# Designs tried in a protein design chat: miniprotein binders against Glycerol-3-phosphate dehydrogenase [NAD(P)+] (gpsA). Part 5

Target 1, 321 residues: Glycerol-3-phosphate dehydrogenase [NAD(P)+] (gpsA), of Methanothermobacter thermautotrophicus (o26468)
Amino acid sequence: MMVTVIGAGSFGTAIAQVLSWNAEMVRLMARRSEVVENINRTRENSAYHPGVKLRDNIEATLMDGSVLEESEYVFMAVPSGNLRSIVRSMNSSLEDKKIVSCIKGIEHPGLKTMSSVIREETGSRTVFSISGPNFADELIRGMTSGITVGASTRYAREIAGLLKSPRIILDHSENVEGVEFCGILKNVYAVAMGILDGQITGENHRHSLLTLCFREMNLILNEMGYGELHDRFCGFGDFLLTSTTDKSRNRTLGLMLGKKMRLSEDSTITIESLRSIRAIRELTEGLELPVLEMVYQTMQEPENVNLYIREFQERISRPEF

## First folded at step 3 (miniprotein)

Design BC4 (from BC1 with E11W L15E W69E L72Y)
Fold by ESMFold2-Fast, scan of step 3:
Structure BC4 (fold): chain B 321 residues (1-321), chain A 105 residues (1-105)
Amino acid sequence: as target 1 above (321 residues)
Amino acid sequence: SEKEKIVYEFWERMEEALKLLREAAKTGNREQAEELIEEAWEIAREARDYAKELGDPELERRAWEMEYEIAYTHFYIAERFGDKEQARKSLKIMREAVEQIKKLT
């Protein structure tokens, strides 16, 4: 089987390496010619994974729909903001492809998941998702990782075959959009844990607050019809990973905000976090989400983080029984 | 591994810089604030080197965000002490950091 990965960033390169163990050939598409040349000449994608040798059956190319004819599966691993334009540039070559989204994000306005954007632009009815606790640097080195496959059972088995490894643990849901939405929620709650870690000390406190964050995440998942995903790798697993590790950029954003540091309001990190929060609030209008509200207030006025945390703690300390 | 050690050190540097910035913002002593800011700049430069060594545009972007935060804190301190020249310099650094952040995606 021939498989294409569109996007030769950190995750795209890592998933290509995983797929190369089971596919006959993996085509890795990059935006920049320097990346293509580096991969094909040196067997390394040095900009993202220095010192990691890519398998010989991985071939890098520039993004070009004309070379997709022989690929049955296409894995999308580009930044969410670039997805629509990239899909449009390859549209006619993608309509008959089985497409797996590896992208975490939501399109605003419209509040569309990445799989929804792909379906709209290509007309494809075979659009799937994967998500889980799978940092690219650990995945590419063959360290044990968990992945949820969001696909109907028939296609989930095919995708599982492509991802198969003693070090890859798979679970499944037919809820394609739900798997993606878990990725959006985990990032918001990672910011929340960063803020709280920046202000509050103590392991009992930290784990009590982690529990409240996950409880609120579950409330949102249930409201959206995605409740079944709470114990999947895309749900609990990825939430826990991104909320407790220094490797998470979202948790680090939270830590900075918790220390009253203001990032530029036009930076990509703050724009994407605010976009996600606004989308969640719109989709779950009427729910009381104290953690989400604390994050939203703190992002707007980090100098007042102590006030927002006190208001948050007052709200959560009221007995519900 | 060596890569994991470098990534961990990057995050430790970020935490150290944030601690210095918090102390700088709180002190009523101008000389102490300037010294803490300069220590934060040394850490940010080291963090950028770590990110560059890893070849990770995402970590490099985060290092530039730290430089923005250092410049912002310095601007705040300069305003508090009436240092118009430093306030102007800090705003220029903040703008330069934003431009670098926009290039990394």
Scores: ipSAE 0.000, ipTM 0.163, lowest interface PAE 17.3, mean pLDDT 81

Design BC5 (from BC1 with L18E T73F Y76R)
Fold by ESMFold2-Fast, scan of step 3:
Structure BC5 (fold): chain B 321 residues (1-321), chain A 105 residues (1-105)
Amino acid sequence: as target 1 above (321 residues)
Amino acid sequence: SEKEKIVYEFEERMLEAEKLLREAAKTGNREQAEELIEEAWEIAREARDYAKELGDPELERRAWEMEYWIALFHFRIAERFGDKEQARKSLKIMREAVEQIKKLT
């Protein structure tokens, strides 16, 4: 089977390496000719994964819809903000393809999941998603990673075959959009943990609040009809990874806010975070979400973070029994 | 074109800074991580200089965001090892980056 990965960034390169163990050939598409030449000449995508030799059956090409004819599966690994324009540039080559979104984002300003954007632009009836605790640098080095496959059972088995590895643990759900939505929620709760880490110390405190964050995430998942995903790799696993590591930009944003630093309101990460929070608030109007409310208030006025954390602590101190 | 060359230099430095920051995150050794962070910081500053030469406020904002993320990673390491002096220095850099991003917005 021939597989194409569109996007030769960090994750696209890593997933291409994984797929190369099971596909006959992997075509890795990049926007820049320098990246194509580097990969094909040196067997490395050194800008993203220095010292990692890519398997011989990976061929880099420029993004070109005309060369998709031989591929049965297409994995989308481009920045969320560029997805729609990239799909459009492929000029109708994607309609009959089985497309897997690897993008942990949502379209701005429509708040459409990446699979929804792909389906809308391509007309494909076979659009899927994957997500989980799978940092590209660890994934490409063969370190154990968990991935949730969002697809109907028949296609989930095909995708699992492509991802099969002793170091990749798979679970699945038929809820394609839910798998993607978990990526939005985990980013919001990573901001929350960053805020709390910025103000409060202690492992008992940290893990108690992490538990409350995950519990609140579960309330939202249940409200959206995605409750089954809470213990999947896209749910719990990715939530933990993003909330507890220094590599997370969202946790980092939270830490800055917790130290009373105001990030520019025009910053991409701030805009994305606020958009996600506002959408969640609208979708879950009837729910009590003290963690989300604290994040929202702190993002509006980080100088008052001590007040918002106090109000949050007063709320969570009320017994639920 | 000269403008295209400068854009290329900017993008190359942005990618290299991010690559070094990711390498720093992977190492379990504090000294190695800090060396990689210092290299990433110098390269991010070069990217900012190219953005300034272009007169492109959006690219300059991207460079300042990169400096912010590098300083934050250094802050996390400093906090973990109880280095209060470095933590203060990193927070100061992060604050400066935020102010510059505001001015360029």
Scores: ipSAE 0.000, ipTM 0.299, lowest interface PAE 12.2, mean pLDDT 83

Design BC6 (from BC1 with Y8K L15E L72Y Y76L)
Fold by ESMFold2-Fast, scan of step 3:
Structure BC6 (fold): chain B 321 residues (1-321), chain A 105 residues (1-105)
Amino acid sequence: as target 1 above (321 residues)
Amino acid sequence: SEKEKIVKEFEERMEEALKLLREAAKTGNREQAEELIEEAWEIAREARDYAKELGDPELERRAWEMEYWIAYTHFLIAERFGDKEQARKSLKIMREAVEQIKKLT
C-alpha cells in the first residue's frame, strides 16, 4: 500500500516514520523545497527531529496533488489554519481517497472540525481521525504511545494495520469528529491547569482542580454527544498528558498567564487557544462552564488573573447538594 | 530579622530585573532589547547562585521565576522580529523554569 502524509512538520514526520513500517512506500509532502531536499539527501528532517534517521521507503516531495493518484490513504498533518489553503493549492481531487486527519483544531467562524473542512474541500466520503497521547518526539523514537482511531469498524481495522507496532496501543470510536473534539478540549483545559498551577501551589488543590477540569470536559463531551470518548486515549489519556507535562505548549501558555505574563497576541499558541475557546463557548451556549470562563477572562486580562481565580473558586466552592 | 533583610534585598534586585524587561519589551530597537535582556540575565544568575549558597528554597524559587520572566520577554522579542531559533530557545528555558519552580513548591 502506498500512503501519503501531507505536512512535513514535527507530527507529520513522526507519523510517516510509523506508517513506513507497514506501508510499501510513504510520501511525505512539504511546502518548502529545502525541507524536501534535506530529507531526501540526509534521511533526516533536521529542523524538527535532529538525529533521527527516516526509513528508506519514505520519499519527500513538494505538495503536489498529481502524485496522490497512487495513494489509497492520505494523512493530513498540517497546521489547522493552513488546511483549506493547502488542499486548494494542490489543485487535485481527493474525492476518492481515504483521508485521516491528524490535526487538532476547529475553525472559527464556522465551528467546523478539521475532518469537516476536509470533507467540504475534497468531497471525500471517507474522512477519519486519529488522536491520543502521542507527542511527535516520542512517537518517532518508537516509544509507547496511545492512539484513538476515529473511523467506522471496517476502515478502523485498515488504519490500525497501517499504525501497527508493539509500541502503539490502539482504541477505537466511530465518532470521527468526537475524536478531534477531544483534542480541542484537552488543549483548553491544559491552559486552565497551567493558569491554576501559576497561582495555586498545593498538590491537593492542584489535583482537585484537575478533577474539575476533566469533569467540565466530560460535561461538554456529553452535551455534544461524544461522552463515550471520555475514557479513550483521545479523551482521558491526551487530557492528562497535556495538562501535567512541561512539554505541553498549552500548559506553558497557561502557566505564563497565571503569573500575569502576557504573550504576544500574534503568537500561534495564543491564536489557536482563543479560536478554540471562542468556538467552544459558541457551541456550548447556555452551559455553566466556570473553568472555561476563567480561562477566557484570564486570556483577555492576565493582569487580573488573581481576581478571576478568586471568582472561579467562590463559584466552585458552593455545594451543589 | 536578618532573613527578612536578605529577602528584601533579593526582591529589590528582582524588581530591577523586571524594570529592564519592561524597557526591553517597549523598545523597537532589537539590539537595545537584546542588551537589556542580557543585563536582566546577569541579575538572575547572581540571584540564583546566591540563593543556592544560602540553601533557601523560597529565594531559589523566586530566582527561577525571574529566569521565566526573562525567557518570556525574550520570546516576545524573538516573535516580534521573526527569530524562530531564539523563540524555541526561550520556550525551552521557560519550560525548565516551570519544572524547577514546581520542585520548589
Scores: ipSAE 0.000, ipTM 0.219, lowest interface PAE 12.4, mean pLDDT 82

Design BD1
Fold by ESMFold2-Fast, scan of step 3:
Structure BD1 (fold): chain B 321 residues (1-321), chain A 105 residues (1-105)
Amino acid sequence: as target 1 above (321 residues)
Amino acid sequence: SEKKKIVREFLKRMREAEKLLEEAAKTGNREQAEELIEEAWEIAREARDYAKELGDPELERRAWWMEYYIAETHFRIAEKFGDKEQALKSLEIMEEALEQIRKLT
């Protein structure tokens, strides 16, 4: 089998390495010629994973739809903001391909998941997703990672075969878009934990707040028809990783907001977080979501964070029984 | 070998910075905490220089994470003592460290 990965960034390179153990050949497509030349000459993608030797059956090329002919599976690992334009440049070559989205993002306007954008632009009937607690730097080094495969059972088995490793734990769902949506939701709750960090008095408090965050995430998943995903790697696993690790940009944003401070309004983190929160609020209109509401209000007016935290605490202190 | 010596020096610096950071987080004295943080900064930067000399981006990433943790500890101390200017500076350093880590990951 020949497989193509579109996007030679951190995750694209890591997933290509994983796929190379099971595919006969992996084509890794990059936007910049310097990245292509570096990979093909040195066997390293030094901009993202210096010191990691890529397997010999990985071939780098510039992004070009004309060379997709022999690939059965295409993995999309480009920035979410660039996805539509990249797919449009290749759409005639992609319509008959089995496409797996590795992208965690939502398109504005339209509130569309990445798999939805791919379906619209390519007309492909076989578009899937993967997500989970799978940091690229750990994945490329063969450190154990969990991945949810979002696909119908037949294609999930094929994708599992491509990802198969003693160091990769797989679970499954047929809810392709739900698997992607979990990646969007977890980032909101990472911001929430950052905002609330100054209020945390001990480990009992911290884990009580994490429980409330996950309950609210699960409520949103149920409303969207994705409730089954709560205990999958894309759900609980990735939620817990993002909310408890030091590597989270969203947690750092929350820490700033909790101290009445702002990142620049032009900050990519702030723009992405606001878009995601507004999208979730629009999609879940009518639900009472105290954590998300606190985050939303704090992001708009961080100078009033103490008021929003107090309102949040008053709401969650009401017994549900 | 020469390379093994540099790796040993890197790891030694990382352990020393970690110890200083733990001591800074535990002390109730602001002046002592700030002195420990400043010492940890100098040692973390030395570790990053060793990582760059080795050309090992994994070790360079580890050094940037140490700088992130130092800045985060400084942020929490500044917050405790009501120093909003220092807290903001520390958050900016944390963001800069994360940007460097992303470039290396």
Scores: ipSAE 0.000, ipTM 0.160, lowest interface PAE 17.8, mean pLDDT 83

Design BD2 (from BD1 with W65F Y69W L91Y)
Fold by ESMFold2-Fast, scan of step 3:
Structure BD2 (fold): chain B 321 residues (1-321), chain A 105 residues (1-105)
Amino acid sequence: as target 1 above (321 residues)
Amino acid sequence: SEKKKIVREFLKRMREAEKLLEEAAKTGNREQAEELIEEAWEIAREARDYAKELGDPELERRAWFMEYWIAETHFRIAEKFGDKEQALKSYEIMEEALEQIRKLT
């Protein structure tokens, strides 16, 4: 089997390395000739993963639709903002390909998942997703990572075969868009945990609130028809990773808000978070979402964060039984 | 070649900046940390100029990542000492660096 990875950034390079253990050949497509030359000559993509030697069956190429003719699977690992233009430029070559989105993002405006954008532009009927707690730097170094494969059972088995490794733990769902939607929810709840960490100290407090965040995420997943994903790597696993690590930009945004810092209205991450929250509220109209509401209020008036946290905790302290 | 000489100067600057950041993160003294961060900024700007002169977007992208890490280190130090004004400024620089990185990908 021949496989192409489109996007030679940090994650694209890491997933190409993983795929190279099981595919006969992996083509890694980069936008710039300098990256192609560096990889093919030195066996390293040193800008992203210095010191990591790429396997001999990985060949870097420029973005070229003609090369796709030989590939059965195409993994998309480009920035979410560039996906539509890249897919559009290679549309005819992608029509009959099995495409796996590795992108944890949504398109603004319209709030479309990456798989939806790919289907819209290519007309492909075989568009899948993967997601989970799988930071590229740890994945490429062979550190144990969890990945949910979002695909119908037949294709999930094929994709699992491509990802198979002693250090990769796989689970599965047929809800392709649901796997991607978990990535949107985790970012909102990472902001929530950042806010709470900025105000609240103590291990019991932190973990009780983390539990409530996950419970609310489950409520939203159930409402959307994605309830089965709660205990998957894309659900619980990625939620935990993003909500508890200093590597998360969303958690850092929350931390600042929790310390009563008002960010610029032009902040890209703030705009993206507000759009996600508004979309979730619209999709889940009628649900009581105290964590989401606290995040929304705090983003608009961080100077009042103590009030919003107290209101949140008063609501949550009422016996559920 | 002349191009290889510029690449070596770029990499030398990158390693110097990384060393300064590591020391800034480990010091318990705020004034010393801020001095180290200021030095790291000067060196990172030189590295970015070398990358720009080479016309290599990958090296320029790496230089912007260095600026991101300098800002992130300053943000953490500001947080530790309760300096909300500096933390906000550092976070804005982090966001600006990430936007430049996106433009180069």
Scores: ipSAE 0.000, ipTM 0.169, lowest interface PAE 16.7, mean pLDDT 83

Design BD3 (from BD1 with L11Q R62Y W65L Y69W)
Fold by ESMFold2-Fast, scan of step 3:
Structure BD3 (fold): chain B 321 residues (1-321), chain A 105 residues (1-105)
Amino acid sequence: as target 1 above (321 residues)
Amino acid sequence: SEKKKIVREFQKRMREAEKLLEEAAKTGNREQAEELIEEAWEIAREARDYAKELGDPELERYAWLMEYWIAETHFRIAEKFGDKEQALKSLEIMEEALEQIRKLT
């Protein structure tokens, strides 16, 4: 089988390497001719993964819908902000393709998933998603990674065959959009954990509050009809990774807010986080979400974080029984 | 108090560096982006010095996280303009910043 990966950034290159073990040929599409030349000449994508030799059956090309003819599967690994434009440029070539979104972003407003954007622009009936705790630098080096495949069972098995590796652990859901939605929730709760970590040190404190954050995330997932995703790699696994790692910009935003530091009002991460929180609040009207409320209050007035943490603490200390 | 004044200087530097970084990411002009990145580096280093003077490893960690973000933005700019030498340097700086963060935790 021939497979195409659209986007030769860090994750696109890593997933192409994984796919190359199971596909006959992997076509890796890049926007810039210098990247194409570097990959085809040296077998490295040096800008993203220096010192990693790409397998011989990976061929780099410029982004061009006309060369998709022989590919059965197309993996989308471009920045979320560029997805709609790229898909529009190739829509006639993509209509009959099985398309897998590897993008953890979401289109705002309205929390429109990447798979939804692809379906709107291409008319494809076979659009899927993958997500989980899978940093590109670890994935390309063959370090153990967990991935949830969002697809109907038949297509999930085909995708699993393409991703098969002793170091890749797969789980499954038929809820394509739910797998993607887990990505927005984990980012919001990563901000929450950052705020809480910024206040008081202590391992009992940290892990008790991680538990409450995950419970509230599960409450929202259940309300949205995505409850089965809680124990999947896209759910618990990616939540845990993003809430505990130094690589998470969302957790770092939270840490700064917890120390009463305000990032610029023009900050894209602050704007995106607030939009996501507001949309979630609208979608879950009537639910009591003390963690989300504390994050919302703190983002609007970080100078008052101590007051909001005190109110939050009083609320969560009331017995459930 | 003296300690409160140093905390304010740290916070001011962190906000200034973040604003410069946002401007660098939004400009379509490479020369302007490079100048903004260079200024952000100077400001972030000042923030790290204030955090070190305070003896607060958490604030020093936040300063290193800012340096990580500056390097990440520089990497993306280098990628956009096909500067592979700068892209590789930026990746090195990102890993160095993460190593320093781990030492402080």
Scores: ipSAE 0.000, ipTM 0.286, lowest interface PAE 12.9, mean pLDDT 83

Design BD4 (from BD1 with L11Y Y69E E72Y)
Fold by ESMFold2-Fast, scan of step 3:
Parts: sequence; C-alpha cells; structure tokens
Structure BD4 (fold): chain B 321 residues (1-321), chain A 105 residues (1-105)
Amino acid sequence: as target 1 above (321 residues)
Amino acid sequence: SEKKKIVREFYKRMREAEKLLEEAAKTGNREQAEELIEEAWEIAREARDYAKELGDPELERRAWWMEYEIAYTHFRIAEKFGDKEQALKSLEIMEEALEQIRKLT
C-alpha cells in the first residue's frame, strides 16, 4: 500500500514514521524544497525532529497532486488555516482518495471541522479523522500514545492496520466530526485550566476544577450527539493532556489571562479561542456552562478575572441536587 | 549542510533546555531548581542565537516559546516556595516572550 502524508511539519513527519512500519511506501509532502532535500539526503527532518532517523521507505516530495496517483490513503497534517487552499490546489487528485484528517482545528468563519472542509472541496465520500493524546515528539520516538480513529468500521480497520504499533493504543468511533470536535472543546477547557492554574492554589482545588471542566465538556458532547466520545482517547485522554501540560499553548494563554495579562487582540490564538467559544455558545444555547462563561468573560476583560473566578466559584459551590 | 548543522544544534539546545526544566520541576530542592533554571536560560539563549543566524522566524518563535516555558517553570517553583517577588518577575518575562512571539507571527 502506498500512503501520502500532506504536510512535513512536526506531526506530519511523526505520523509518516508511524505509517512507514506498515505501509510499503510513505510519501511525505512539504512546501519547501529545503525540507524535501533534508529528508531525502540525511534521513532526518531536522527542523522538527533532529536526531530521529526516518525509515528508508519514506520519500519526501514537494506538494504536487500528481504524486498522489498511486496512493490509496492521504493523511492531512497541515496547519488548519492552510487546509482549504492546499486541498483546492490538489482537488482533482483527491476526489477518489481515502483522506484522514490529523488536524486539530476549526475553520472560521463558521464552525466547520477539517473533515467537513475536505468533503466540501474534494467531494470525497471517504474522509476520516484521527485524534488523541499524541504529541509529535513522543509519537516519533515510539513513546506510548493513544489515538481515536474516526471512521466507519470497515475503514477504521484499514487505518488501524496502518497505525499498528506495540506503542500505539487505538480506539474507535464512527463519528468522524465528533472526534475532531473533541479537539476544539479540549482547547477551550485547557484555557480554563490555565486561568485557574494562574491562581496560587492547592492540588485539591486544581483537580476538583479539572473534574468540573470535564463534566461540562461531557454536557456539550451530549448536546451535540457526541456523548459516546467522552471516554475515548480523543475525549478524556486529549482533554487531560492539553489541560495539564506546560506544552499547551491554550493552557498558557489561560495562565496569562489568570494573571490579568492582556494579549494583543490581533493574536491568532486569542481570535481562534474566542471564535470557538462563541460557536459553542451558539450551538449549546440552552445549556448552563459556568466554566465556558468564566473563560469567555475573562478573555473579554482579563483585568476583571478575580471577579469572574469569584462568581464562578460561588456558583459551583452551591449543591445542585 | 552547514544550514542543516545549525538547525540540528538549535534543536539539540531546545531538547537540553526541556530536560533541565523537567528536572527543575521534579526536584524538591529550591537551590538545585534555580541552578537548573539558570542553565536552561543560557541554553535557550544559545538556541535563539542559532535561530537568528538561520533567519527563520518559525525557529525564532520556538526559541521564544522555550524562554516562556523556562519563565513559567520558575514561576511555578516560586509559587511553591511562596516567593512572590520571583513569581512576579517570572510573569513579566512570560509577558515579554509572548509579545516577541506576536511580533514574529
């Protein structure tokens, strides 16, 4: 089987390495000729994973739809903001392909998952997703990682075969968009935990609030029809990873907001977070979401974060039974 | 090949700084933690110099994120030991790093 990974960034390179153990050949597409040359001549993508030797059956190429001819599966690992233009440039070559989104993002305006964007641009009926606690630097080094495969059972088995490793734990859902949506929710709750971690508090406080964040995430998943995903790697696993690690940009944003630090209104992470929150609020209009509301208020007026945290804590301390 | 060598040195420094931060966060000894943090700062600044030499804004952003992580780790250590003065200094460094990241985005 020939597989193509579009995007030779950190995650694209890591997933190509994983796929190379099971595919006969992996083509890794990069935008820059320097990256292609680096990979093909040194067996390393040193800009992203220095010291990691890539397997011999990985071949790097420039982004070119003609290279897709022999591939049955295409894994998309580009920045979410570039996905639509990249797909458009290769559109006719992607119509008959089985496409797996590895992108944890949403398109603006409108709450469109990456698989939705791919379907719109390609017309493909075989578009899938993968997500979970799978940092690229750990994945490429063969450290144990969890991945949810979002695909109908037939295709999920094929994708599982391509990802198979003693260090990769797989679970499954047929809800392709739900698997992606978990990635949006976990980022919002990572901001929440960052805000709370910005306070000088004990571990009991931290883990009690982490529990409330996950419960609220579950309420939203249930409202959207994605409740089954709560205990999947894309759900609980990725939520926990992103909310508790210093490697999370969203948790870091929260930390700064919790200390009354105002970031530029032009910041892409701030804009993306606000758009996700507003979309979630619209989709869940009837729900009481105190954590989400606290995050929303704090992002609008970080100078008042202590007031919003106090109001949040007063609300959650009242028994709801 | 020369450019590739500098990129390798950049990421080698980045990984060393990360290891030092992990060790600093795990130690229960404040003096040891602060020594590790100071070593991480020196290594992160070397990484940033390599990024500047390469003229790559993405690598320079990565170096600033590392400086942010070092400041954040120092902030957490200061919190643990009740050092309010150091906690505030660390938050100021974090804010400066984020502003630099914004300028490079």
Scores: ipSAE 0.000, ipTM 0.141, lowest interface PAE 19.4, mean pLDDT 84

Design BD5 (from BD1 with L11R E72W E95L)
Fold by ESMFold2-Fast, scan of step 3:
Structure BD5 (fold): chain B 321 residues (1-321), chain A 105 residues (1-105)
Amino acid sequence: as target 1 above (321 residues)
Amino acid sequence: SEKKKIVREFRKRMREAEKLLEEAAKTGNREQAEELIEEAWEIAREARDYAKELGDPELERRAWWMEYYIAWTHFRIAEKFGDKEQALKSLEIMLEALEQIRKLT
């Protein structure tokens, strides 16, 4: 089978490497000719993964719908903000394709998941998602990772075949959009843990706060009809990874907010975080979500973070029984 | 006895670095702010190296937190004056400091 990965960034390159073990050929599409030339000439995508040799059956090309003819599966790994325009440019070539979203983002305004945007623009009836604790740098190095496949059972088996490896652990849900939402929610709670890091004085304190964050994430998942996902790799696994590791950019963003740092609107880290938090807050209006509210207030006025943390602490100290 | 004297001197140097950062944050003059930040960096790097030679992870962690605060202060100044290159450099230093702190805890 031939598969195409659209987007030769960090994750796109990593998933192409994974897929290359099971596909006969992987086509990796990049927007810039310099990236295409670098990959095909040196067998490296040095801008994202310096020193990692890509397998010989990975061929880089510019983004071009005409190249898609032979591919049965297309994996989308572009920035969420660019997805709609990229899909529109290739729409006629994507209608009959089986499309897997690897993107952890939401469109705002409209509050649409990436699979929803793909479905809307292509008319495809076979749009799926994958998500889990799968940092690109660890995936490409062949380190063990967990992935939830969001697809109906028939297609989930095919996708599992493409991802199959002794170092890839898979679980499954038919809730395509729910799998994507887990990736968005975990980023919000990672920011929360970053903000609270300055207040954490011990292991009991840290794990109590992690419990409250996960409980609130579960409340949102249940309200949206995605409750079954709480114990999947996209749910609990990815939540823990992102909230507890120094590799998490979202947790680091939270740490900066906790130090009263004003976020720059020019930063991609800041833009993605703000978009996700605003979108989730809008989707969950009417719910009592003290952790999310503390994060939202702190992002708007980081100079007042101590006041927002105090109010949060007072709220959580009230018995829930 | 000797160790207590060394810890006292370490804390005194950390307070000196904090005072420099407060002054850097308050000045409206970018060149003056950058000079104060450079002085704070000299203090923090010497303190970190000294703590490492002593084999005291808590002091070394405190020194890395100081480097984090210096980079954070520099980031704020860079943002104020629209210096995107310096802002990104400061963020990289902050991430490195956080990684070192984690290794020590």
Scores: ipSAE 0.000, ipTM 0.183, lowest interface PAE 10.1, mean pLDDT 82

Design BD6 (from BD1 with L11Y E18Y W65L)
Fold by ESMFold2-Fast, scan of step 3:
Structure BD6 (fold): chain B 321 residues (1-321), chain A 105 residues (1-105)
Amino acid sequence: as target 1 above (321 residues)
Amino acid sequence: SEKKKIVREFYKRMREAYKLLEEAAKTGNREQAEELIEEAWEIAREARDYAKELGDPELERRAWLMEYYIAETHFRIAEKFGDKEQALKSLEIMEEALEQIRKLT
């Protein structure tokens, strides 16, 4: 089987390496010719994964739809903001392709998941998702990683075959969009934990607040009809990974906000975070979400973070029984 | 040929900086970690100079991403040892790096 990965960034490179053990050939598409030349010449994508040798059956090429003819599966691993334009720039149709989104993001306006954008642009009836606690640098080094496959059972088994490894643990849901939505939620709650870690110290405090963050995430998942995903790798697993590690950009953003740091209003991570928060608020109108509200208020006015945390603490101190 | 040589030097510097950051994170000794971080900064500045010489926005963006990682590692070390002044300084550098990356996209 031939497989194409569109996007030669950190995650695209890592997933291509994983797929290469099970596919006959993996095409890794990059936007820039210099990246293609470097990968094909040195067998490394040094800018993202220095010192990692890519398997011989991985071939880098420029983003070109005409090269897709031979591929049965296409994995999308590009930044969410670029997905629609990249798909539109392809020369050949993706209608007949089985497409797996590896992208954790939402399109605004429209509040569409990446799989929804792909379906609209390609007309493909076979669009799927994967997500989980799978940092690219650990995944490419063969460290144990968990992945949820969002697909109907038949296609989930095919995708599982492509991802099969002693170091990859898979679980499953037929809820393609739900798997993607977990990735959006976990990023917001990672910001929340960053804010709280910036102001509140102590392991008991930290883990109690992690529990409250996950409970609120579960409330949102239930409201959206995605409650089954709470204990999947895309749910609990990815939430824990992103909220507790110093490797998380979203948690680091939260730490800055918690310390009243001025952030550029034009910062990409700030814009992405605000879009996600606004989208979630619109989708969950009427719910009492004290953690999300604290994050939203702090993003708007970080100089008042002490006030917002005080209000949050007051709210969460009320007994649940 | 000269362009290829400069690109090779850029990636060589990037690999050296990543190695130093991994060592800094593992050492458990504050003074040693800070020395490794400073060495990583010197190498990152060299990489940025190579990127500027090439005039390649993607390589410039990657050089700024390296500065972000150095500052983030320094922040973690500062927090571990209770150095609030250094932690705030590192956060400012991280914010600046992210702003530069945005301008180059």
Scores: ipSAE 0.000, ipTM 0.184, lowest interface PAE 18.9, mean pLDDT 82

